# Designs tried in a protein design chat: miniprotein binders against Uncharacterized protein C1840.07c. Part 6

Target 1, 306 residues: Uncharacterized protein C1840.07c, of Schizosaccharomyces pombe (o74480)
Amino acid sequence: YFNVNQLFDHEFIKVFPNFKGNVEAKIKYPTVVYAIGDIHGDFPNALDVLSAAGVVSPVFPHEWTAGNATLVQTGDVVDRGPDTRKLFRWFNDLHKQAEKHGGRVVRLLGNHEFMNAKGDWRYVHPGDKASYPEPSEENRIIDWGHSGEIGNLLLSEYNVTYKDNTTGSHFMHAGLSPEWAYREETVNELGKELLSHFMSREKIPEYLEDFWAIEGPMWYRGLAQLSEEEACEVALNVTKTLNVNRLVMGHTPQFHGIVSRCEGRILLIDTGLCSAYAGERAVLRISQNDTDSIVEAVYRGKIVKL

## First folded at step 23 (miniprotein)

Design z13 (from r5 with L10M K35R E38K)
Fold by ESMFold2, fold request of step 24:
Structure z13 (fold): chain B 306 residues (1-306), chain A 117 residues (1-117)
Amino acid sequence: as target 1 above (306 residues)
Amino acid sequence: SEDLLYLIYMIEELIFFVERAKELIKQGKYDEAERLLKLVEEEVRFLKEEAEKLRKKGDEEAAKRVEEVAKKLKELIKELKELLEKGDYEEAIELLRKMLELIRKLAEEIYKLAREE
């Protein structure tokens, strides 16, 4: 038995009113997983919501404050906003810091990372390109290639999917159709192979064509866009196939906040948080103990049970 | 095909952006709506580029349909900007609804084409 109130004086509680509540929640639910969706180059907005959730410090240099928790970032860090390099470096640094405490930052590939690796820069923000010394285009090509800082991170630290056994949750950028759920064990290796082919400017080999397709793992939106009834049929199939309780995905923007479908089996966490979309800023929080889980959407100033 | 993949994605993004712009205008968030409209303009430009790829592939009917819708959207965006500059926000909202109807009709046609592949 532990009484957290006796750790801190009244002045500490006045300055950090949520700290006591966060410590008490951690004692009751020792396993915590956070997830953040599409960032699209907006460091200030990612900082705003991650600090509001207690994952990172609101004070420069914005280091990890989530102890042994897991943070999952579900891709689309790049494009539409200018802070691409800063964000990739920040999440890499956060992972290193989290490891010291038994935590981790799980980083997943979005379709926009693949597009940038293949040289399709239609959505790249001018400020992203300008962050490179001249000749900026050539230096960015190198950075996103096999020998570049971002390219090496993507090949060594990123996956398409993450299955978290501690919470029974499956995370990815876009989504899995029932066909791809059946093949889920192949998805991460196929994604790595496709990424490497793209960095080499190679034609998509035939065996990867259905991976890089509208129904494939980097693009599938059925769980978000089908009717409630149809999406739930898919989710029941997919969660059974994957042996998980819930499917967490970005990619399909929900401008008003995190959306839960099918009694919590579908969690849509892309809230369009970048300033270009002007959507709500949210972080998913899954708190777990031996018997229960609490699934919540965390906003600045408000927490909503899902 | 890969061209249909990007086309479907762009059409869906257009729906998201136009719907969001309409919501923002209803809320009086005009600077935010302007940022969404820049995204809409970009996607319309990309639609025209994808129409050319469809034509080269031999999908002339689809290319013509996409190009026709892109041209119409471009003209509607010009009208929309004038309405917003004048502060004619109810008319702007109605124009955005008309744009959504046009985009959704195109989406239905392109989804049918994708299913046939």
Scores: ipSAE 0.890, ipTM 0.945, lowest interface PAE 0.6, mean pLDDT 91
Fold by OpenDDE base, fold request of step 24:
Structure z13 (fold): chain B 306 residues (1-306), chain A 117 residues (1-117)
Amino acid sequence: as target 1 above (306 residues)
Amino acid sequence: SEDLLYLIYMIEELIFFVERAKELIKQGKYDEAERLLKLVEEEVRFLKEEAEKLRKKGDEEAAKRVEEVAKKLKELIKELKELLEKGDYEEAIELLRKMLELIRKLAEEIYKLAREE
């Protein structure tokens, strides 16, 4: 599959040598945003689908190949698979590579990252623990703490929400209720505060209790689980409040592939791509020009317009 | 409460995994279905652990109910494995349907408790 971005830079100048016109018509290349949902410690499957989408090289060291595009990972990198440390390092390295090309990797927090920061390791794969030098458990505690490699990444490079104004898209792990949509501007700070309290093994302050609840930003499934009528009403309210066209989220598994609801206003991108779930491997691709957006689910060997 | 949060989450995950296992069996993807059944077994174990936490916090009624369901699910999982080993896939699908019914009933009960807090 031709990475359309590589063809346009060098060859267009060659084909029209005599165009003396002010080529200041910056052919505005479409803004491209990729998004990948829940990975759960499965590097092979993440690599497979991201390489199929043309975001990374399938060959070691699996470098960034998406030029000036944005990649969003919506959280749940940890748990149920062994490759946690590898994935966190890889996404950090990919961001540094992307920046050199005018691109970026946006990394978001899932509920599993918060649980691990809290010391709730109920879903930690034995292979993840074994990836640390002995004493493995103690070294993992340090790694997820304020002074650790992963802990520092979570506190410095991760957010709960991301709004891409160019595509008019809002990204997060779980979702926003209407009540939380009115408070969206506070969500990233509240998430960081909660994460810090968990790492310190402190009791949750009262003002964060509603953040760490079933209807809160890290857990809310209403946009995925409500009836089409009710979900569309919520999504219309939330998108209006946020001034966006679409809401993109993981957290609620869609084993048949990426699901579009409410005529593309809701995009559910957790496809259970981890080998433990035996779901589909998919990446969301949004291509934006000056007037229109094309929204697609990218699979290995198949692209579906949404 | 934070305990109800995790309990609801595990119940919802359990529904997803059982539904997926049922679908995979219908598709003839038995190896993949067995992977999902491992996740189901883990969640049932965690339900039992959460029930013990609820009991320690003084919610004996909720703890008892979760334990009853977890025990029944453990029995049904054992039966399910035996059916799969025999190649009785139609009966296995029916058993998974019964498991889903049991889990959904528990979900309704726990959602009610969460709304009353």
Scores: ipSAE 0.898, ipTM 0.950, lowest interface PAE 0.6, mean pLDDT 92
Fold by ESMFold2, last read:
Structure z13 (fold): chain B 306 residues (1-306), chain A 117 residues (1-117)
Amino acid sequence: as target 1 above (306 residues)
Amino acid sequence: SEDLLYLIYMIEELIFFVERAKELIKQGKYDEAERLLKLVEEEVRFLKEEAEKLRKKGDEEAAKRVEEVAKKLKELIKELKELLEKGDYEEAIELLRKMLELIRKLAEEIYKLAREE
């Protein structure tokens, strides 16, 4: 019932044809959620795929172009690549810009953010450290602590999980076992408590030991690594427990693109997009109306229905 | 155990990186494979550090096994670099396959240890 040509100059639309297509898709599917997985310090590759998806401008300063859509970033922004500070600032700026249009950037914690906050810098790229003035180590400690720019963002803007009721989709970095799915309502507060303990260089308290464990929310890979049959049994349990249609996660790299398992209940969106991993560059797109969802993988030059 | 957590994670990352490096070499993407192999070397160094933590907690047998595998992987990486430098790519692919077998065997051993803990 709505003609996009009535809203925009014809010359503008001819120069930016993907813009018109995105607007028409938005009218048909008024709710759109994008998700991007592990970035690991690679600003150019994140920019490449987010601009290809129409989320940000390919032209400097690479501002938000997704209107009232939601972008979910599922953690592991830090480590293995050099552009950590630039990326955290960029996503924070994108969120501010998105809010002006009724959109948002939902930012989630990866296990690598927790490791950096606790002072475990084994995976930190030299360029990340070098981005701080001397004494660089002390300044980076401050930046990732309670009073730092990154530390404050992590404590105030980041969660472990995001349940999007408009698309029936649950997002996180690693994954939830059935036991942790049953306790999902506790996960974000426990994550915040653990992050604060780590920033203060405190020993992990007993009640958080199962959280920071191989089957805990920041590490669990069962949905990605179990056999198709076993993973689907877990996913059927978890989606029912959470009352969602699908589980979206990064953390376990899928170098050839976004992987769908269990009839779309499991979406693995870490494609190893950073140059160190040399994986595909991909953005998940979920388009929703009253009756159905379209779930797609957006690549540099093509879109694949999942 | 937090020490087993990081050990399991590193072993799994090694599997991902070695498999990806092998794929890249098959595709003729040698610069990309070199970047993956730097990540592999990094993980092998950290594997030795985690073995020391395991030893401090009294798991001497497991620590020795992890150290043995880390030493062997370091030697295989040296051989791999020589093969790649000479352009012996089929031999490099076979060596990577052998590295994966070694890493997967260690993974099975460490998963068993984690279950017993």
Scores: ipSAE 0.890, ipTM 0.946, lowest interface PAE 0.6, mean pLDDT 91
Fold by OpenDDE base, last read:
Structure z13 (fold): chain B 306 residues (1-306), chain A 117 residues (1-117)
Amino acid sequence: as target 1 above (306 residues)
Amino acid sequence: SEDLLYLIYMIEELIFFVERAKELIKQGKYDEAERLLKLVEEEVRFLKEEAEKLRKKGDEEAAKRVEEVAKKLKELIKELKELLEKGDYEEAIELLRKMLELIRKLAEEIYKLAREE
């Protein structure tokens, strides 16, 4: 049984000799999960760091190169930058490519995706609007609606949360309070319902009001903003409730790079990678085997163990 | 309320952007700092818009407070740009500190209001 993954790794090594370290690492750590935070319409910076991490080719058409790995994007692909449509298409194509190699691209919703679905375009970059054929505004409304390309992707291929059981890691855009951690199993469905209501320009039902609140799943910053003591208490509760080891999230900018809190229980991966923020370009990499894991922040030219 | 949600979010974003701008100036990354200042200017504009929404919903006290802070921030941003243009970076950093103090005070006030709902 020729594991197609072994052939891909061998060909990849030939093309990228500096990836030798990654192949030995793959033998020892057969499961790899990458995660990238808030992109905000910046394809060049997303491409730069994902290619540096060996997830995609730096050469057009920027194909999947991570074999059977999982890539998680934690939301906020839209707003602040022009490349929104390109990014949504690219991540969808990357998923299809990854599947051929036993990998996948997990795509999560951020608060900015919900805002755009609602028709709150306060942060939409002029270049994003201009990327649509005229009439550009109307075509963008359609695209973000139930019948649109992006709207359909959001409703069909996106979730609010992802639990990676192999690495024991929970991924989402913002975070879960202890209260919402007990309701985690409902979050994806509630998120989809809310998204649909927003796209229809309907008033949200009362039962969704707490979902679309400051401590709700799309906005909660407690794991990022609370003191180390308080954040660790919350994180311990949430990880226990979810039966995971790690909480990975974006939403709260960490301009100095990926931040690990509570001895790796909290991973904040929004590094403000968008050119508008002038933050660091980083990808989280979790390498896992049956007994051990390596958690790293991958930058162009450096890798930092977390 | 949804209006308070967006208001809190924008206030927090302002804190992040002003802190980042201050750091970038300290690092001598002035072009990057100017990009962040554009985001600050936009967010201050949105604060005024949210204040108008709050007023329409009958929260005149909160609206007035947000408007006052947004107005003051707009003035400080103007002064900041002048300082940066002159190369008065130490004074610019001090001005950004003052901006942060104003924003944090507003944040505390709005957080209090949100807890009372």
Scores: ipSAE 0.901, ipTM 0.951, lowest interface PAE 0.6, mean pLDDT 92

Design z13 (from r5 with L10M K35R E38K)
Fold by OpenDDE base, last read:
Order: C-alpha cells, then sequence, then structure tokens
Structure z13 (fold): chain B 306 residues (1-306), chain A 117 residues (1-117)
C-alpha cells in the first residue's frame, strides 16, 4: 500500500530514489506547510499523526522527515496531559533538524502557555508536575520563569502570529477580530511584553488589558462560533486587512476533524487530538506552487481534501 | 474583568465537553465519555471558585447565579454517573441535554453582563 503521504517523506525518497511519483509531486508542489493544533501534553497522539503525515519518523528518535517544509504548531502544548516538557524539547529539536534541510518549525503561543507563565496552573496535569525532580512544584516554577528552559523558549522562539506569504496563510492560536487585524503588526510585541509581565508576577499595564480580553488575540472565538454569514463577513474583512487567502487557528475544538468555513477562508485545526478529549488526530497540509494550492486534512489512514 | 474572561472561557469549555460526551455515548464509546465527564467535573469545580472571587469583588448577583448553576450541575453529574453504571444510556443522553440547557442559559446571562461592563 503506497501511502500518498510518502510523497513528501524525504526519508522515503532517499530509500526509493527511483520512485517517480514522489519526485513528480515535489516538482509539482515545491512548497509544503503543515500545521498541528492543540496537543495538551499528549506526545503519543502528536507523534502518531505527525508520523502518519510524513513529518517525523515513527521510529525513535522521531527525526524530521519533511525536508524543506514548514511545520506550524498553533499553541496549547501545555495542560491536561503529562508530556509537556517532552513536547517542548521535541519541537525545539525538530526545528534544529528541519533547518539542516532548509525547513523550519514555527512555534506559536496559546492561552494555556500564558496562563501557566502567570502562575495559573488550574489545568496542569499531575503527571506534568511529577515529571520534575523534587521539590517538583518549585522546580516547575523555575522552569516556567525567565531563567527556566521552557520560559526561555517561550520568550525567544515563540510568537503569537505567523504569516506564510508563499501559501497566503495566517496562523495563530485563537484569532483576530477586525479591530485587532488592523493592529496585527503589534500583536507579537504586545504578546511578548505580556508574557514577561506574567513571568515576573507584575500587574499588567493598562495598554495590555485589551490584549488579555475575551475578544483579544489569545481568546477570540468569533471565526469559529459566529453564524456562517457573520463569520464569513468577519473573515473577508480580516483576510483583506492582512493580505492573505486563509486564516488558520486552533483553540476552539472541532471533534469531528479539521473544519473548513467560508470556502476555505477559515481553517479550524484544533481537533481535540489529546486523549483527554478523545477527538480526531489530524494535521493540516498545504501544498503550493506558483498557480495552485492543495489544502488537505491528513489523518492516519485517510486524507480529506478541504 | 479578568474574572469574567475565565468565567466565559470555562462556560464555553463546558458546552464543548458535554456535547462531546453525549456524542461519545451515542457512538458506544463509554470509556472515552467517562474521560470527558472528569473534565466537566473539574470545570464545575472551577466555576464555584470563580463565583467566590466575584463575590469578594462585590458582584454578589453574578456570584450567586454561577453558584446555583454549578451546584445543580454537580447534582446532575452524580445522577449521570449512576445511569452510566446501570447502562441506562438513553436516560444519560437526556440528562446531558438538560445540562446543556442550564449551561447555555448561564452563558447568555454572563455574555449580557460582559457587554454592560
Amino acid sequence: as target 1 above (306 residues)
Amino acid sequence: SEDLLYLIYMIEELIFFVERAKELIKQGKYDEAERLLKLVEEEVRFLKEEAEKLRKKGDEEAAKRVEEVAKKLKELIKELKELLEKGDYEEAIELLRKMLELIRKLAEEIYKLAREE
């Protein structure tokens, strides 16, 4: 059974260089962007779907296999599952591997990363706490602070938004209201400032209050929850303002798989892949050339064109 | 307020989890449904904690309403577990529908309060 996902598997191409189909697919679609939504501390399920998509090897040490592709993770790596530290380290290692092949791993912040940085641990899984040496709670506080391994990664390697100009796609955890779309160029800087204030346990400045609100960039669900008519109006406005073709986001669970709204203008990729939610395990794949794009939801054993 | 932010978020999460639990039961995925019920129980506990914060800030009306709903949901979760243990899945689905009605009514009330702030 030739898995169509092997077309983008560089390890497979190395093993089978004469496989005409893989070479032809790469020539036809030279740019590939993968995206994975909310993981919530579930390494086994993240590994399962990323390996099924041909992004990583299913065999230890689970190396990068996507060559010059981009992988975007849209935030919410922490909470509800035990594998938080393992996931942060793995995505950092995957980025270093991808760079050697001309690829990259884009890592975005979710609302759960901000809550943990603030010291709101209401959703922290007992297994996450137990993953630290004793005293476990004190060591976790240090790890999420300015001098910690995770805290330093969040401040140095993570953003709130990513715009992929080649595919005309905007990526973030929650979403942008029309008002915040006009301010998109400030969002990454404001997010980093807020994250730093939370880690320092400082009161947030007044100018950051709107950023940390229900309609703010870390929480906005309008693109997922509004009626089709209203959501399409908002999405049309936002995509025009940002000069993109599509908006990709997690944060709002879609337990039946990746959801396309407004004829592909909105892509909702939080499928509740964590075992706690018992959702679907999916990765978004965008294949692009100069004239055409293919947008697909990749599952283990099936691919759905969106 | 930051308290209203977390309150709205938890109410929306409750809707997602209760709807998913209902779907899983309909599919015969009972073990997975029990995992979602644990998430529902945790969110109901956090609703009570947020209600106490609202009370301390002087919003007694909102606090009382959230506490009333959280108390009722806790009772319904207990009944739901008993139905699942007996294999009364049709009655369990009906109880989940009733829970969704209570949560959606609370959501409407809290959204109204947030717009008036």
Scores: ipSAE 0.901, ipTM 0.951, lowest interface PAE 0.6, mean pLDDT 92
Fold by ESMFold2, look of step 23:
Structure z13 (fold): chain B 306 residues (1-306), chain A 117 residues (1-117)
Amino acid sequence: as target 1 above (306 residues)
Amino acid sequence: SEDLLYLIYMIEELIFFVERAKELIKQGKYDEAERLLKLVEEEVRFLKEEAEKLRKKGDEEAAKRVEEVAKKLKELIKELKELLEKGDYEEAIELLRKMLELIRKLAEEIYKLAREE
C-alpha cells in the first residue's frame, strides 16, 4: 500500500491524467483520523484490521502507509494475549514513520496499562512473561517501571485523553462522566501522576482516589451501558463541555462491531478484536473537511457508514 | 473502595463473556466458545479471591454473597463442560442463561453497595 497523495502529485497527473479524479477525492476530505480500540496482546489481529484499513502494510516489516493521517490507539494493548512488547514497539515505530509524512500515532492509556504498572498482573498472558529473558518476572517489573522500555514510553508518549480539534472528536479509553468532563484539562496530568505512583509501588494520594474509581476516567462505562436516553443525556452534556462533536472510547466490548449511540455522539470502538474474545475486527475512520464529516467502521472487506 | 472497583469490573466482564459464549454456541462456533469459557473460569477464580479480600476488610455481607455466587458459578461451569463434551448444546445454552441471571443479580447487589459508599 502507498500514499495516494504522493502518487497523484503534479508530476504524476502529467503522465497519468486519468488519475486526476482520485486526487480530487482526496482533496475533498484532507483530514483523516483512524482509531483502533482494545488490542489485548494480539499483533496478528491488529495487523489484519489496520492493513485492511490502509494504515499499515500487510507485508513485513508492516510499515506506515497512511500518509499524513492520524492513528489513535485507545489503550489496553496489554493482557490476555502474548504480543505486548511487539505491539508497544510497533506503535512507537509507526509514530516515528508517520511523522516523516506529517502524520502521527496518538497512544492512550487503558486501565490494563495502569494495572500492569502497579504490579497487578492477574490478566497477563504467559507468552508476554515468556518474552523476557530469565529471570522473566524481575525483567518485566523493570520493563514496566520508571527505567524500562515500556515504562518510559508510557510516561513520555501516552496520555489519558486526546482532543482532535480538526475533526471535533475526543478520544480516550473508558469515558468521562459530566463531573470529569468539567475537569478534563486536568486528566492527563493526573493520569501521569497516578502512573508514576503505581510504578513506584506507592499508595495513591487522596486527591487521586476519585480518578481511580468506577466513575473515574479509566473505568467509567456510563456512555456505553446506560440506556440510550440516559447515555445521550450524558453525551450531550459532555460534548458541550468539551466543545466537541463526538466521544470515542474503547473499554466496553461490542463483539459485533463499532457501535454508534446518540446520533453519533458516542462511538464505542472496542470490538473484542483479540482472538480470546472472538469479536469483530474494526477500525474507526473519520474523514473531515470544512463542511462535512464522514464517520465509518472499517472491517476486513467491508466499510460501513455510521 | 478499590476492592469494589475490581469486583464490579470482574462481574461486568463475566456478563460480557458469558453472553458471548452463549451466542457462539448458538452459531456453532464451539472452538471459539471453549476459548472464551476459559476466560469465564479465570474470572470466577478471581471473583472468589476478591470475596476473601472483602471479608478481611469487614465487608462481610458482600463477601458472603460474592462467595456464594462464585461457588455456584464454579459448579455450573463444571456441569457446562460436561454438557459441551457430550454435544448437549441446547442444555449448555440454557445453563449459560441461568449463569447470566445469577451474575446480573449479583451485579445489581454490588452496584447498590457501591452507591451506598
Scores: ipSAE 0.887, ipTM 0.943, lowest interface PAE 0.6, mean pLDDT 90
Fold by OpenDDE base, last read:
Structure z13 (fold): chain B 306 residues (1-306), chain A 117 residues (1-117)
Amino acid sequence: as target 1 above (306 residues)
Amino acid sequence: SEDLLYLIYMIEELIFFVERAKELIKQGKYDEAERLLKLVEEEVRFLKEEAEKLRKKGDEEAAKRVEEVAKKLKELIKELKELLEKGDYEEAIELLRKMLELIRKLAEEIYKLAREE
């Protein structure tokens, strides 16, 4: 007995009076999962598309508006843009807000978070460094360390993978090869260990070398770059191994918008939304009930069924 | 090796950025294309830095090849900027095609090297 009354957040109806269609949609599809790909320090563009999707308020302080939905951010919040600290804080605050409404913000690690934790700052935007009080570089090193605000968030609140059983969807930054799909249960632990070693500037142990490789969980692009036939074969194997219907990932830019491959088994959601890339601003939306799912790419002023 | 990881990543990023720049030019989005070209310039710089790391590790052949390509890309980027300033967009698109061909050839060479490790 789904108590329909708890789904009517009366406050949401007050803010969006024309949302009659969305209430009926929520009744029909009680589970909603949003996903946003690579942001790269661009708060304005992230805000633009998340607000267009109805996940957050377009008005300051940009509060959670998605009720009991799940938002997944698939990593690469840092680099190429200045708003890194703001974004990490915002996603942490959004999670706390979402929890009050029975929702959640799932935060995943990208390869750029690992690189920054290691002290590889080759892609760090000057504005990110400048966001720290002087001495800015030293303060940023501390912030990305074990005791820092960002470093602590990465170690405590972030994972490499997320499996949403209700929608039958697996989320991560890059992707899983068939080999790593068999080891999926270890990926989050290995990722945390690697992150800790990087923060400590320690040499990584041999057993983590394969994790930090081109076909490893943080870098694998096979699901995006292989031919449709080969990618579908890999995706079929991986989804069977994981017992999911679809794989959702960022990391490989799709500048024309969200790409669906293999009849929705692969969803590529890095659209290069950062202003540096001049890509499309998109959010994935999965609406689920007991029998059906709707998968959509949400843009400002356009929704595309996938 | 970790150096090959970053090298492959940078090469792939270069492909994405050059392809995007070419598309943006075709669409008449010249300001956006120029932003992508800045990213290309940065990646070419980092490509040279990775080549120097490879050299220090004793892979002189790979390092030399990467440096040669990076040098040529730097020259082509300069020419590309001049074409864009003149409004020679068709020639600019052709130059970007040539850049892509050069980068893809390097990618094949580096992928082969990585498979042999």
Scores: ipSAE 0.903, ipTM 0.952, lowest interface PAE 0.6, mean pLDDT 93
Fold by OpenDDE base, fold request of step 24:
Structure z13 (fold): chain B 306 residues (1-306), chain A 117 residues (1-117)
Amino acid sequence: as target 1 above (306 residues)
Amino acid sequence: SEDLLYLIYMIEELIFFVERAKELIKQGKYDEAERLLKLVEEEVRFLKEEAEKLRKKGDEEAAKRVEEVAKKLKELIKELKELLEKGDYEEAIELLRKMLELIRKLAEEIYKLAREE
């Protein structure tokens, strides 16, 4: 699957060979944002769909191929699968590669990253533990701590939310209630504080209790689970508060593929792509020009306009 | 409470996994369905562990209810595996429906408790 951005560079040059004019055609290249939901330690399936979407090479070392695009991963890289360390390293390397091309990889925190930082390893795959040198469990504790490779990445390179102003899209793992939408500007700071407390095995401060609750930013499923009427009311409120057109989130599995609700105001991109779930492998693609946004679900062998 | 947070999460995950397992069986994807059933078994185990935490915190009523459901789900999972081994897929689907009913009832009870806190 040729990345549309690579096709435009090669085909446009072929079609107008004789255009001598210094048309500083500000060919406003469309802004492209890709998003991938919950991966849960499954590198092969993540690679499969990202390569099918033209974001990475299917050939080792699986380099960035999306040029100046943004890739957003919405959290839950850890748990259920063995490839956790490989995925964290890969996304970090992809970001560095993307930057060389004017692109980026935005990495967001899921509830599973927080749980692991806290020392709740109930969902850790045996193969993840076994990926560490002996003593494997002790080395994994260190890795997820303040001085660890993963722990440092989570504290330095990860956020809870990302707002893409060009596409008018808000990205996060779970979702925002209306109450949390008013506090959106604090969410990343609060998330980092909570993560640090968990890594230190400290008691959660009272002011963070609401953050680590079922209606909190790491767990809220209202946008996925409420009736269409109620979800649309919430989505309208939240999108107005955030000044965005759409809300993109994972966390709530949509095994049949990416789900659009409320005429595209809600995009649910956790498709259970991990082999443990046997869901669909999908990547969201948003292409923005000056006037229009094209929102698509990209699968291997099909593209669905949303 | 943090205990209710994890309990609600696990109950919701159970709903997703049981529904997915049912769909996979209907599609003839039995190996994939077995993987989902493994996830269901793990969540049921964790429900039992959370029930014990609730008991230790003094919520005996909630703990007892979660334990009862977890025990029943464990029995139903065993029966489900036997049905799948025999190729009794229609009966297996019916059993999964019964599991969903039990889980949804528990969800309603736990949501009520969470709203009262």
Scores: ipSAE 0.899, ipTM 0.950, lowest interface PAE 0.6, mean pLDDT 93

